# VH-VL binders against DNA polymerase sliding clamp 1 (pcn1): the designs that were tried, part 2

Target 1, 249 residues: DNA polymerase sliding clamp 1 (pcn1), of Pyrobaculum aerophilum (q8zty0)
Amino acid sequence: MAKQVLTYIDAKEFAYIIDSISVLVEEANFLIRNDGLYLRALDVSRTAMVDLAIPKESFEEFPEVEELRFGLNFKELKKLLRRVKKGDKISMEFEEGRVRIKLIGKSVRSIVVPSIEVVGEELPTPKVVYTAMVKAASDVLATAVKDADAVADEVKFEASEEALIISASSDKGEVEVKLDKNSELVYEFDVKEPASARFSLEYLVDITSKTSKISDIVTIELATAKPIYLSFDIPAGGKISYFIAPRVE

## First folded at step 1 (VH-VL)

Design E2 (framework fv_ebronucimab)
Fold by ESMFold2-Fast, scan of step 1:
Structure E2 (fold): chain C 249 residues (1-249), chain A 124 residues (1-124), chain B 111 residues (1-111)
Amino acid sequence: as target 1 above (249 residues)
Amino acid sequence: EVQLVESGGGLVQPGRSLRLSCAASGFTFDDYAMHWVRQAPGKGLEWVSGISWNSGSIGYADSVQGRFTISRDNGKNSLYLQMNSLRAEDTALYFCAKGSQDILTGYYSGFDYWGQGTMVTVSS
Amino acid sequence: QSELTQPRSVSGSPGQSVTISCTGTSSDVGGYNYVSWYQQHPGKAPKLLISDVSKRPSGVPDRFSGSKSGNTASLTISGLQAEDEADYYCSSYAGSNNLYVFGTGTDVTVL
């Protein structure tokens, strides 16, 4: 049997990726193909989907396989990753029925966890024709979502020809963040048709908090009453993306 | 509010054809997959055919593949089932059913509304 | 025909709990979280009781609960009542080639 090892240079970045995914699910299957590492998972309420794609070139070491599936329960992995420092690497060695995970820095921390078979569904890409796209500073989105969460349990996104408005309102108060198309915090703005939809803050706060630590830029795609698409480019290569279902009126 | 009304059933001889229709109201018809489900007298439910919101994905049970054709007209909020080369074993109550599509995956999450059904009897 | 295996009949007394199994394969029940359950009273159209393995539509009492383990899904009816006497069917998404399959059906009798 060939030795199968995966090594990612930035363990802190990897920790934020795992934290972002674990907001939706406690366990998930990773898929290693000859060109990269992939994961797609849907939360139990079927309101949010995460999609991860990291190319082989982003890794210091990558397994030589046609296909390898491994499922992990994130509980023990997150305990290890809680102590990550800048400059640490993370390595996974695949054995029969288990994964040896090493956090490599000034000291080496190691755990061996069972590789579980998470019986999941085949998850296709959501069928949405988007009418609005805004590329903006990710920390602005994270802050807007956090502020909305202080006031309400849902947030509204409205894209028009001139601006993207993120707002929330309740008897506790009102929050509104306006991203004008000419703002220094907006890098691309393409609105073919106005779009408006409301979303639960249940996942958005943690997703945007964790992903803003990974990427300085977020791509937001909207269509009226359709799932929102949030995409974050990973500096070492690859992308983590989310589809979040809208609230029904 | 949601209503599905089937029509077009009747008594027909083996080898002949029938076309069933389903008129939908009370929801945005072109956002959902639609299905035909049948039930032979005294027997269980059998999924017959399904069609996605845009007619881009269509499926059939093995028992009807090649003989039945499902179609929809979103402008008329109508679902159809063209049944050719009918056999005695096609005798059943045919239900029109609305898919409760998962908005993220586009896959079915159940049949949330059903019509009353239209009876098709295939006999000499 | 119907491809998922259910017991032909289950019976119980008022207030008792009954469980109906629905067994498929890794290509349907075991491979997806799209199991639904339907109640059918004589002469009536089926009514959705449970979707997505365990989700109750509005208006369905919490006495009805769904679960799944491996290739077998289960419907549990607690606090059994006379009105629960009916036929029950499971259904599952079965992939792009077969799309959907129903169970063989279970007759629930309240004694």
Scores: ipSAE 0.032, ipTM 0.504, lowest interface PAE 4.9, mean pLDDT 87

Design E3 (framework fv_ebronucimab)
Fold by ESMFold2-Fast, scan of step 1:
Structure E3 (fold): chain C 249 residues (1-249), chain A 124 residues (1-124), chain B 111 residues (1-111)
Amino acid sequence: as target 1 above (249 residues)
Amino acid sequence: EVQLVESGGGLVQPGRSLRLSCAASGFTFDDYAMHWVRQAPGKGLEWVSGISWNSGSIGYADSVQGRFTISRDNGKNSLYLQMNSLRAEDTALYFCAKDQSSLYDFWSGYMDVWGQGTMVTVSS
Amino acid sequence: QSELTQPRSVSGSPGQSVTISCTGTSSDVGGYNYVSWYQQHPGKAPKLLISDVSKRPSGVPDRFSGSKSGNTASLTISGLQAEDEADYYCSSYAGSNNLYVFGTGTDVTVL
């Protein structure tokens, strides 16, 4: 067969996924393998990494390829995705050096974009031994981070056996959010060893704001002075995850 | 005790190929990213290529993209650079260098251990 | 091909201080805190002197210090000694066609 086609049933959810990725990068390479769609990218300061993995079972149609790489500029893609409506599907047809992207609903809208060569390194998974893991309501994290941003430029995460504390302080004020392990907003709590680290609010505000539209639950993994890991399950299957480097002295 | 030893350099004609090797000892090779850095006679340093500890992250300088291929064999504690379509401007001393990054860090780009270099001369 | 601009040479007497500048753009030195410095004696391999703008690796004397302001990073050598006579190169992450870039190099002479 001549055509390779990828079809995702929920175009609105796909739009949120693209919006969440574009917090870190303006363009990125997608990788299609026999088992799924993948994307990994670092922001320009090399302080935040986004990792996307969607299994082939999440798609209505999936290409039969050993490997297919394609780069997209998110500015052009987001213009098309602003027109998405509930019930729309999104389809991508891969051709030599270009991708035809279709929004399929009551009408069919399409654009043809060049497949670009996004320059960058192929990124390994950071190897961090995490000592604390908390699953909680994603909107609580988004609100805590937004409140911290009002008073400071960095936020502190502290996990103990009994609670996760998210706090920030400066001469402008102090903010603290405490999530006890028995809170109705905490779904899973596993702390083997206390962990504490500070992070820049630069990306966290936008990441948590946009990812809360994809998933109601966030998995937070922490280790002292190590990158924080934030993972969001995609309802149709798969995950979008972030590694954010800690502030150092 | 920690050392890197390059080999495979020599005189080669323009348009031909050459393969460089780097043998590592005295540290846990598979915990660290590795780099190739070159220096033309009487000139400064130029980063050529890098590879992460698991070969999952690879980068190239624009000047060698599409012509050179970096690879590693962790079982043999060895780093390689396959150089194709060689040009006169590729003439340089080629250094193998160890990245400071560890198994638990992001790729750093800081080269804390260097080999002595192997000379590549591209000329007729 | 070196990308970052350094002075060709700086000189000083034993015991004095010298400073070497490394000027790039907002896409390298100015955009990131991933600046390193290397010392190279004639005929020898480079040695890592500074990482993360200002961090000294184990074994590097405290007379070597690094800093950054905007698009310019600086290496300062205080208490200059005869063995400090060498070429010095800065380096930065560049995040584009060349992931890492080196400076043009500076020859330090101890008179």
Scores: ipSAE 0.013, ipTM 0.423, lowest interface PAE 8.9, mean pLDDT 85

Design E4 (framework fv_ebronucimab)
Fold by ESMFold2-Fast, scan of step 1:
Structure E4 (fold): chain C 249 residues (1-249), chain A 127 residues (1-127), chain B 111 residues (1-111)
Amino acid sequence: as target 1 above (249 residues)
Amino acid sequence: EVQLVESGGGLVQPGRSLRLSCAASGFTFDDYAMHWVRQAPGKGLEWVSGISWNSGSIGYADSVQGRFTISRDNGKNSLYLQMNSLRAEDTALYFCAKDSGTQASIEEFYYYGMDVWGQGTMVTVSS
Amino acid sequence: QSELTQPRSVSGSPGQSVTISCTGTSSDVGGYNYVSWYQQHPGKAPKLLISDVSKRPSGVPDRFSGSKSGNTASLTISGLQAEDEADYYCSSYAGSNNLYVFGTGTDVTVL
């Protein structure tokens, strides 16, 4: 059989992608199809979902398979990726029950990890009809969320025709970040109807901290009392996205 | 085994009320959205109402909006349909059905097919 | 809420193929990949045949297949058998208020 190999040019970027996924889950299944690499995972409390899609064109080498599924433990994988050097490529060769991971640079380092069976149902895309979309600098979202986390456990997103407001309030204080539609940090602004929802800062702080290392741009989609959608474009191609359930009102 | 058992149907006069119940067994009831679907004698299927796993999202067909109320009790593995202001046109066999996909707080919409159905309970609104 | 449009009846001979159409709008069948098909024999509860346009549940023969083009979904039954005589209904998510809608139904006869 021809060897089944996946090679990604920027091992450091791949490490950040793994870090971004691991904020929600400790292990997950990757799915390789003829057109790309996919991963969809839901956290244990069923409150947040991560969705990864990287087209085959983003890889230097890509397996030619109808379908190949493999599960990885992210705690172990992150230990291995801690050894990645700037300029390294990462290659994964798939064998029965195991994955051979190579960090390819001035020297080649090869490590074998077990492929695990992650029990779970196939997760569909949430059926949310959004009424507001804002594309902005990802650092602005990360900073707003971090500031909110200093004073509260929840953060509110309010989209109006003129601005996106990210706010939090408690007896410890109040913070508000207003992102006007004409701000130099806003790249697209499309609000069909005002939207308002509140979310746990538990997920948002870690997600935005990790994803800002992958992408300078975030797409935020909102609808009143609906899950927030956050999408981050990967420089080499593809997207990592999140759905986070709203808090009960 | 996975099953749904409806009860509460019967003969009722126009303008009166009736409450249907559906008892679920063999699966984790609070992981799934639930639906009520009806079928008038000799007619097609009509979706009546649906409810998400946590009762956070509820939908109704226009024909029953304002008259029927869907609810669930996850501690009792039971689904209910409170039917008020009944009309002759509400005469039908009422099915309880389970959505096939597991739900999460992230997903308030049901969007898989209905993979488990009860045998139905007949509601006849007459005179 | 409006129903999805299906032909009233379709017929074929044993071993032949038949196709049932299900036509909606861009806000239901055309807007989402969430079309289901159900088979109902007289006096019985409906049985899920296809979900997500083309996915077969466990236990459904591969002679049943689903597809979608624009605002029209289709169920194809190949190798028709006498047991396939039944009513067939499509269903789709129909909007932002968590609405669902069934098709008008199609009676399949095997001649």
Scores: ipSAE 0.018, ipTM 0.489, lowest interface PAE 5.4, mean pLDDT 86

Design E5 (framework fv_ebronucimab)
Fold by ESMFold2-Fast, scan of step 1:
Structure E5 (fold): chain C 249 residues (1-249), chain A 123 residues (1-123), chain B 111 residues (1-111)
Amino acid sequence: as target 1 above (249 residues)
Amino acid sequence: EVQLVESGGGLVQPGRSLRLSCAASGFTFDDYAMHWVRQAPGKGLEWVSGISWNSGSIGYADSVQGRFTISRDNGKNSLYLQMNSLRAEDTALYFCAKGQESIEEYYYGMDVWGQGTMVTVSS
Amino acid sequence: QSELTQPRSVSGSPGQSVTISCTGTSSDVGGYNYVSWYQQHPGKAPKLLISDVSKRPSGVPDRFSGSKSGNTASLTISGLQAEDEADYYCSSYAGSNNLYVFGTGTDVTVL
């Protein structure tokens, strides 16, 4: 049999994808199916879930398999990916119990990492009836979350018919970012019912900072006292999305 | 080498326009926010404008809002400042600066600066 | 207050410590942990000395240290050297609407 190989044209974009996943988990299982590459992982506190789906068509080379599972610990992978340069490709060659990962540019850098068996359960897609959806510039969300993190441990998202308000307050200060439905930074606004929920900033700062480098648009879906859904379309195809549980009073 | 080189400064009359350019090299330009900071002769630093890596977030100092436009061309590794309706108070050395935001670090400092380009607004 | 307030000048002798204050409001220095300090020698571009209140970039000596209390940030230069004679500017992130504000600047003289 020929070696099973997966090649992604934009190694820098792939590095941002891995970085955004690694804020929740240090290791995860990837699943290659005939139609694409998938990953779903839950953080150790079971309060945040990442979901990755990249179609086969986004890859220069894709394995010809019915199903291939492989788990990676992201420590050594992140070391290699910090050296990625614009124009580099990333390739993964699957071997028995290991993955050979190459950065392909003017020179070829490679590492071999163990393919691990990450123990986990099958994670179902959360069934949430969202009442509010806003599509906005992703770096506006990243900045609002970073501002909130400077003054508090929690951030509140409030959607009304007129605006999305992202706010935080504590003894250290107050921060508020208001995104009116007619703002040039708001691309779609669909609020059927007002929604309000608070979330820990623990993951949001890193998630939004890293994902804003993948996608210039974020889709935010809210419902009162429900997990927030953040979705980022990948330019080469596919998406990375997050479900984050709300804080309860 | 990580480098920023400004150009486009010069002598210009009040009410006229001028366009500044900043050429970046030695780093992945489209990973970072970029800024324009100015300094009038013998005076302090003043932040003028900033732009995120994808141009999705843009800000201006109140003193230039509505007159200046910041833009970038990631394919050319270049930052621009279009300055309209120039005033004597806009006379300054204009610096191009790189934000520290990256996939490895998320800081709000400006860690790489050009040598500046002088803009003199006088009749 | 549109600019952060710094003393106009500070002086010291070699080997002494000097401290420069940077006072703002709850909407900048007091509201965020994103204070930076810059050193500027005559005729040269500014050099980043401290970011995020107290973090030193690679290559900055540990005799430079930053701190913050309420609406006031401070830069301390210990073991003052002749080459520290320069202008020093603080800056703060001021939120997504205002982005950044610089201090009025402090001239450090080494006698």
Scores: ipSAE 0.000, ipTM 0.416, lowest interface PAE 16.6, mean pLDDT 85

Design E6 (framework fv_ebronucimab)
Fold by ESMFold2-Fast, scan of step 1:
Structure E6 (fold): chain C 249 residues (1-249), chain A 123 residues (1-123), chain B 111 residues (1-111)
Amino acid sequence: as target 1 above (249 residues)
Amino acid sequence: EVQLVESGGGLVQPGRSLRLSCAASGFTFDDYAMHWVRQAPGKGLEWVSGISWNSGSIGYADSVQGRFTISRDNGKNSLYLQMNSLRAEDTALYFCAKDTSLSEYFGSGFDYWGQGTMVTVSS
Amino acid sequence: QSELTQPRSVSGSPGQSVTISCTGTSSDVGGYNYVSWYQQHPGKAPKLLISDVSKRPSGVPDRFSGSKSGNTASLTISGLQAEDEADYYCSSYAGSNNLYVFGTGTDVTVL
């Protein structure tokens, strides 16, 4: 049969993908199917879910399998990925109970890590009917969230027919970022019904910091008092997305 | 208009098995997580088990882990609880309850309850 | 596994306010905003009064209100009425596998 190898051309981009996932979980199951690589994980507080989907075409080498599942603890993987440089490739070779991971550049660095059994069930897609969608520059979202974090522990997203407003206020100050529908930083704007919700900055700062290095564009979907949906297109193909529960009280 | 009707309870000897059923109507059954909650005579409420809308996530109370199995049949709008290795401590009124969740696996609580089916474990 | 702590009983007169506390840990009440409250009359199934700490379902009078501070959630019944005489239970999401924990229950007497 064909050898079971996965090779991703941009190891630095892959490192940012792993960093983005590890904001929520220390370990997770990857699923390889005939059409791509998938991962879905929910944090222990039931507050945030990450969803990763990378099509087979995004890889230089892809396993020829009907289904292959493997779990990784990101701690050791992140140690290897800290040393990634521009132009490096990452390769994973699947063995019984183990994964051989290679960082391929001017030199070849490799580790062999156990494939672990991460306890959990298959997670369905959350059933949220969104009323507002904004596609905008991802660095604008990252900056707005970072500015909000300077003054508060939570951030409010308000979508109207005219604009998306990202704001935060406390005794320390007030921050507001307004994205008008006709802004050059807004690529698509579709608000069927005004929407408003507040979210903890706990995950948003790290998520948007890591994902803005992967994707220049973010898709924001919002509904009043519902989880926010953030989706980031990966340049080589695929996407990483998040559902984050709203603040209560 | 939401209705949950439990059945399958009765008198059973320790160590034996019993299967409870819950028939749901008045809502889109496959959009919501479902739960079993029990109450021993004269005692408080105890959560027993829960199952997400697609059976993808399941949980059990420590007291029943390994002995009880929750399942659902969305085509029949039915929830089940298979109870094995029954103990005297399992004697209780068993309620079928609908989760508040539509957008998450499990929500804040239980918005509709059945009348319950009585399980008595005694020799 | 561990039950949330509620007072065994509270009492009040018609028109007064009573408050029922529900104390847990950082792994349940303190860790999540998924607290609910239930009213149970003798021989009947429980009825949801409050979800998501403070949200009232349709049909529940606004004299019932919920709140949370740290590891303690509270249910307040204002304008107490004879029909409020019942057992009250809190519940909280408690994490993976053993998903929910109920409180010990409080008997409300209207004198």
Scores: ipSAE 0.000, ipTM 0.412, lowest interface PAE 15.3, mean pLDDT 86

Design E7 (framework fv_ebronucimab)
Fold by ESMFold2-Fast, scan of step 1:
Structure E7 (fold): chain C 249 residues (1-249), chain A 121 residues (1-121), chain B 111 residues (1-111)
Amino acid sequence: as target 1 above (249 residues)
Amino acid sequence: EVQLVESGGGLVQPGRSLRLSCAASGFTFDDYAMHWVRQAPGKGLEWVSGISWNSGSIGYADSVQGRFTISRDNGKNSLYLQMNSLRAEDTALYFCAKDSLAEFYGAFDIWGQGTMVTVSS
Amino acid sequence: QSELTQPRSVSGSPGQSVTISCTGTSSDVGGYNYVSWYQQHPGKAPKLLISDVSKRPSGVPDRFSGSKSGNTASLTISGLQAEDEADYYCSSYAGSNNLYVFGTGTDVTVL
């Protein structure tokens, strides 16, 4: 059979994508279909889900397959990706039980890693009707979440017709960040009805820290007492998204 | 108020087909994954098949894969199991069960009373 | 389909505690926190007692508790009552090809 290969032109960006996924899971399955590369994974506590979709048009080379599934251990993959330099391309060639990864720059390095079978590949899709959507600077969200983490274990998101408020309070202190709909850091603001929910900071700090290196813009979708949806557009095309369960009950 | 009602069971000869139905009421049917679980007389529970809220994910037990087909009609709040090439070992009470989640991984929080399928010559 | 191993039967007197074990592998009980327990009275459909290893649905008495260590999950029934006489089944999410596996079942007798 013909070798199945995918090539992504920005290996450093790909490394950031892997870093963002590895916040939730140590290993996961990738799925290649005729239209793109996909990954969906849940953390062990069922609190957060990551969803990755990169269209075939984002790749310089893409496999011609109906479906190809492969699992990777992200701890080992990240060690290999530390060798990536600006301007490098990354190519993956799929073999039975193994993936050959090439870093293509002024020199070509070829490494082979095991493909593993990762249990838990039937993935949940939260069914949520969102009532509030805010598109804003991703660094603002990352900073607000980091500040909240300094004083509490939970953060509250409140959307009203006028603003999105991100707040946290405890005996240690109080933090509040208000993003007014007319703020220069808010690019879109669509609130059909007020929404409020509280979330654990356990994953949010690392998720927002890592994803802000991929995209300067975050899309936040909220509904009262429902999972929060955070979406980040990948510059080369595609999207990495997160669903995080509320601390409501 | 919340209930699942199975139908379509009965006596059937080996090698033949049978179609089970499950009617749901009292909850938003299209928000949840649905499952079929069976129990042979005097034996334990065995998961048979599951289908996600939008039919985008489907699974089968090894013992029925290739012979059974699960489907749902969200407009009718109904779940189905098409059983082909039936064998004596398929004899069991078949329960319809609701997943606590829209996909899989959840617990089976609502169960029907079951419909009896007897495969005998 | 493989089955999770449970004792065939356990017995106790009213007011005592009984524990039912459910042993699987690293690809089911040991690999996930998606263990459920079901109670079945003769001629009735199963009823959910415990989800996600240790969570009680509303309406289930606090006498029922769940836990997990490695590849073994446990259901403990404290303050045993006559109405607890039933069959008990554990279940676990089982990974990629087979989504769920049930235990062999345990008959609880109140003597």
Scores: ipSAE 0.000, ipTM 0.391, lowest interface PAE 20.9, mean pLDDT 86

Design E8 (framework fv_ebronucimab)
Fold by ESMFold2-Fast, scan of step 1:
Structure E8 (fold): chain C 249 residues (1-249), chain A 124 residues (1-124), chain B 111 residues (1-111)
Amino acid sequence: as target 1 above (249 residues)
Amino acid sequence: EVQLVESGGGLVQPGRSLRLSCAASGFTFDDYAMHWVRQAPGKGLEWVSGISWNSGSIGYADSVQGRFTISRDNGKNSLYLQMNSLRAEDTALYFCAKSGEQTDLAEFYGMDVWGQGTMVTVSS
Amino acid sequence: QSELTQPRSVSGSPGQSVTISCTGTSSDVGGYNYVSWYQQHPGKAPKLLISDVSKRPSGVPDRFSGSKSGNTASLTISGLQAEDEADYYCSSYAGSNNLYVFGTGTDVTVL
């Protein structure tokens, strides 16, 4: 039928989105529906999930399809995206069994990559019952996680009616960051019941580092001994979200 | 100990309304999604509606969409089903059911606790 | 919405094994690993037997086992006993917002 193309105006932002996904997986299936672009993937240990949703309104050009699935290995895509310059657009043109990816700026650079079949189960939305929600500046979370990583392999999140505390301790030292509900860096605070859980810093450092370049705001949802939910708003209404399993013992 | 008790059923004329209630006890009601499931006399189970712990996610079967409204009051440990524009085919035993635990990133969709049901008969 | 397809009835003698199939589509049984099985005795509420395709709740005998291949889930009852005579229903997650679908039900008779 018509040429199947999507074009995203900010190629550098798109590169950060790809980097944020690739922290968990080296390849993933994308889904284009009539209303947007979607992606869900679990890391190999099944301890972290990424969920991407970008509405068609975020794109300069969007395919006219009911459903289109394509899998990409990020190795060659990342090489192209490392050449992205401020002001570049990114375009993807879908052909049978392959995707033509273009960086459009003062010159046009392109690569054709095979569309691959990424084997795995279809992933539903996790239905974790959360008791605490904090909406805050994403840079504060990224800094707190980076500081925790300097002293420990795990970080603890504790939500109370008054504050969210992010802390880590080991024989190397102790780090604590307190986000009071009245802080200018906290935009929304809703704690129905105190919540506490510990998480590996393995993914959190890279996730929050990459996502803070995409979004100024993070939504954090917590429940005691449950996966943490981190959601980052993309300009024009899209989201990239993560579930990270808690540490036990 | 853990218990769900439905009420509000009865005989009602076509086109009228009924409101069903489900009282929960013995568990932390606020931690679980809740469901309504019905069974017509001599027939199988049919999922009717579901609601998340904070009412942020709600779903309905096509057969009741636009006519039924599910709601919950966590302060009263209660689940409700407002049934409008009732039809003869809505005649059934209506069960209240609790979702199971979610312990990891995989969802747990089994309904592990059920009430005994409340009978709704739609007849002239 | 369409129900998942189960055989109307299965029968066996004490000590035998019976298997009940539950067939759906790629958007329910085939798309997710969230198939549950329920046992219902006459006049009683359903009881959860299996969740997440093959997980047994506490108190369910290991004679009950679940599996899935493609768009078809199966419940196997080994060492069939008189008290296993009941109606059995499968169910599957079928979309977001707690959307579920039940099977047509199977009557198990122990002869």
Scores: ipSAE 0.015, ipTM 0.441, lowest interface PAE 7.7, mean pLDDT 85

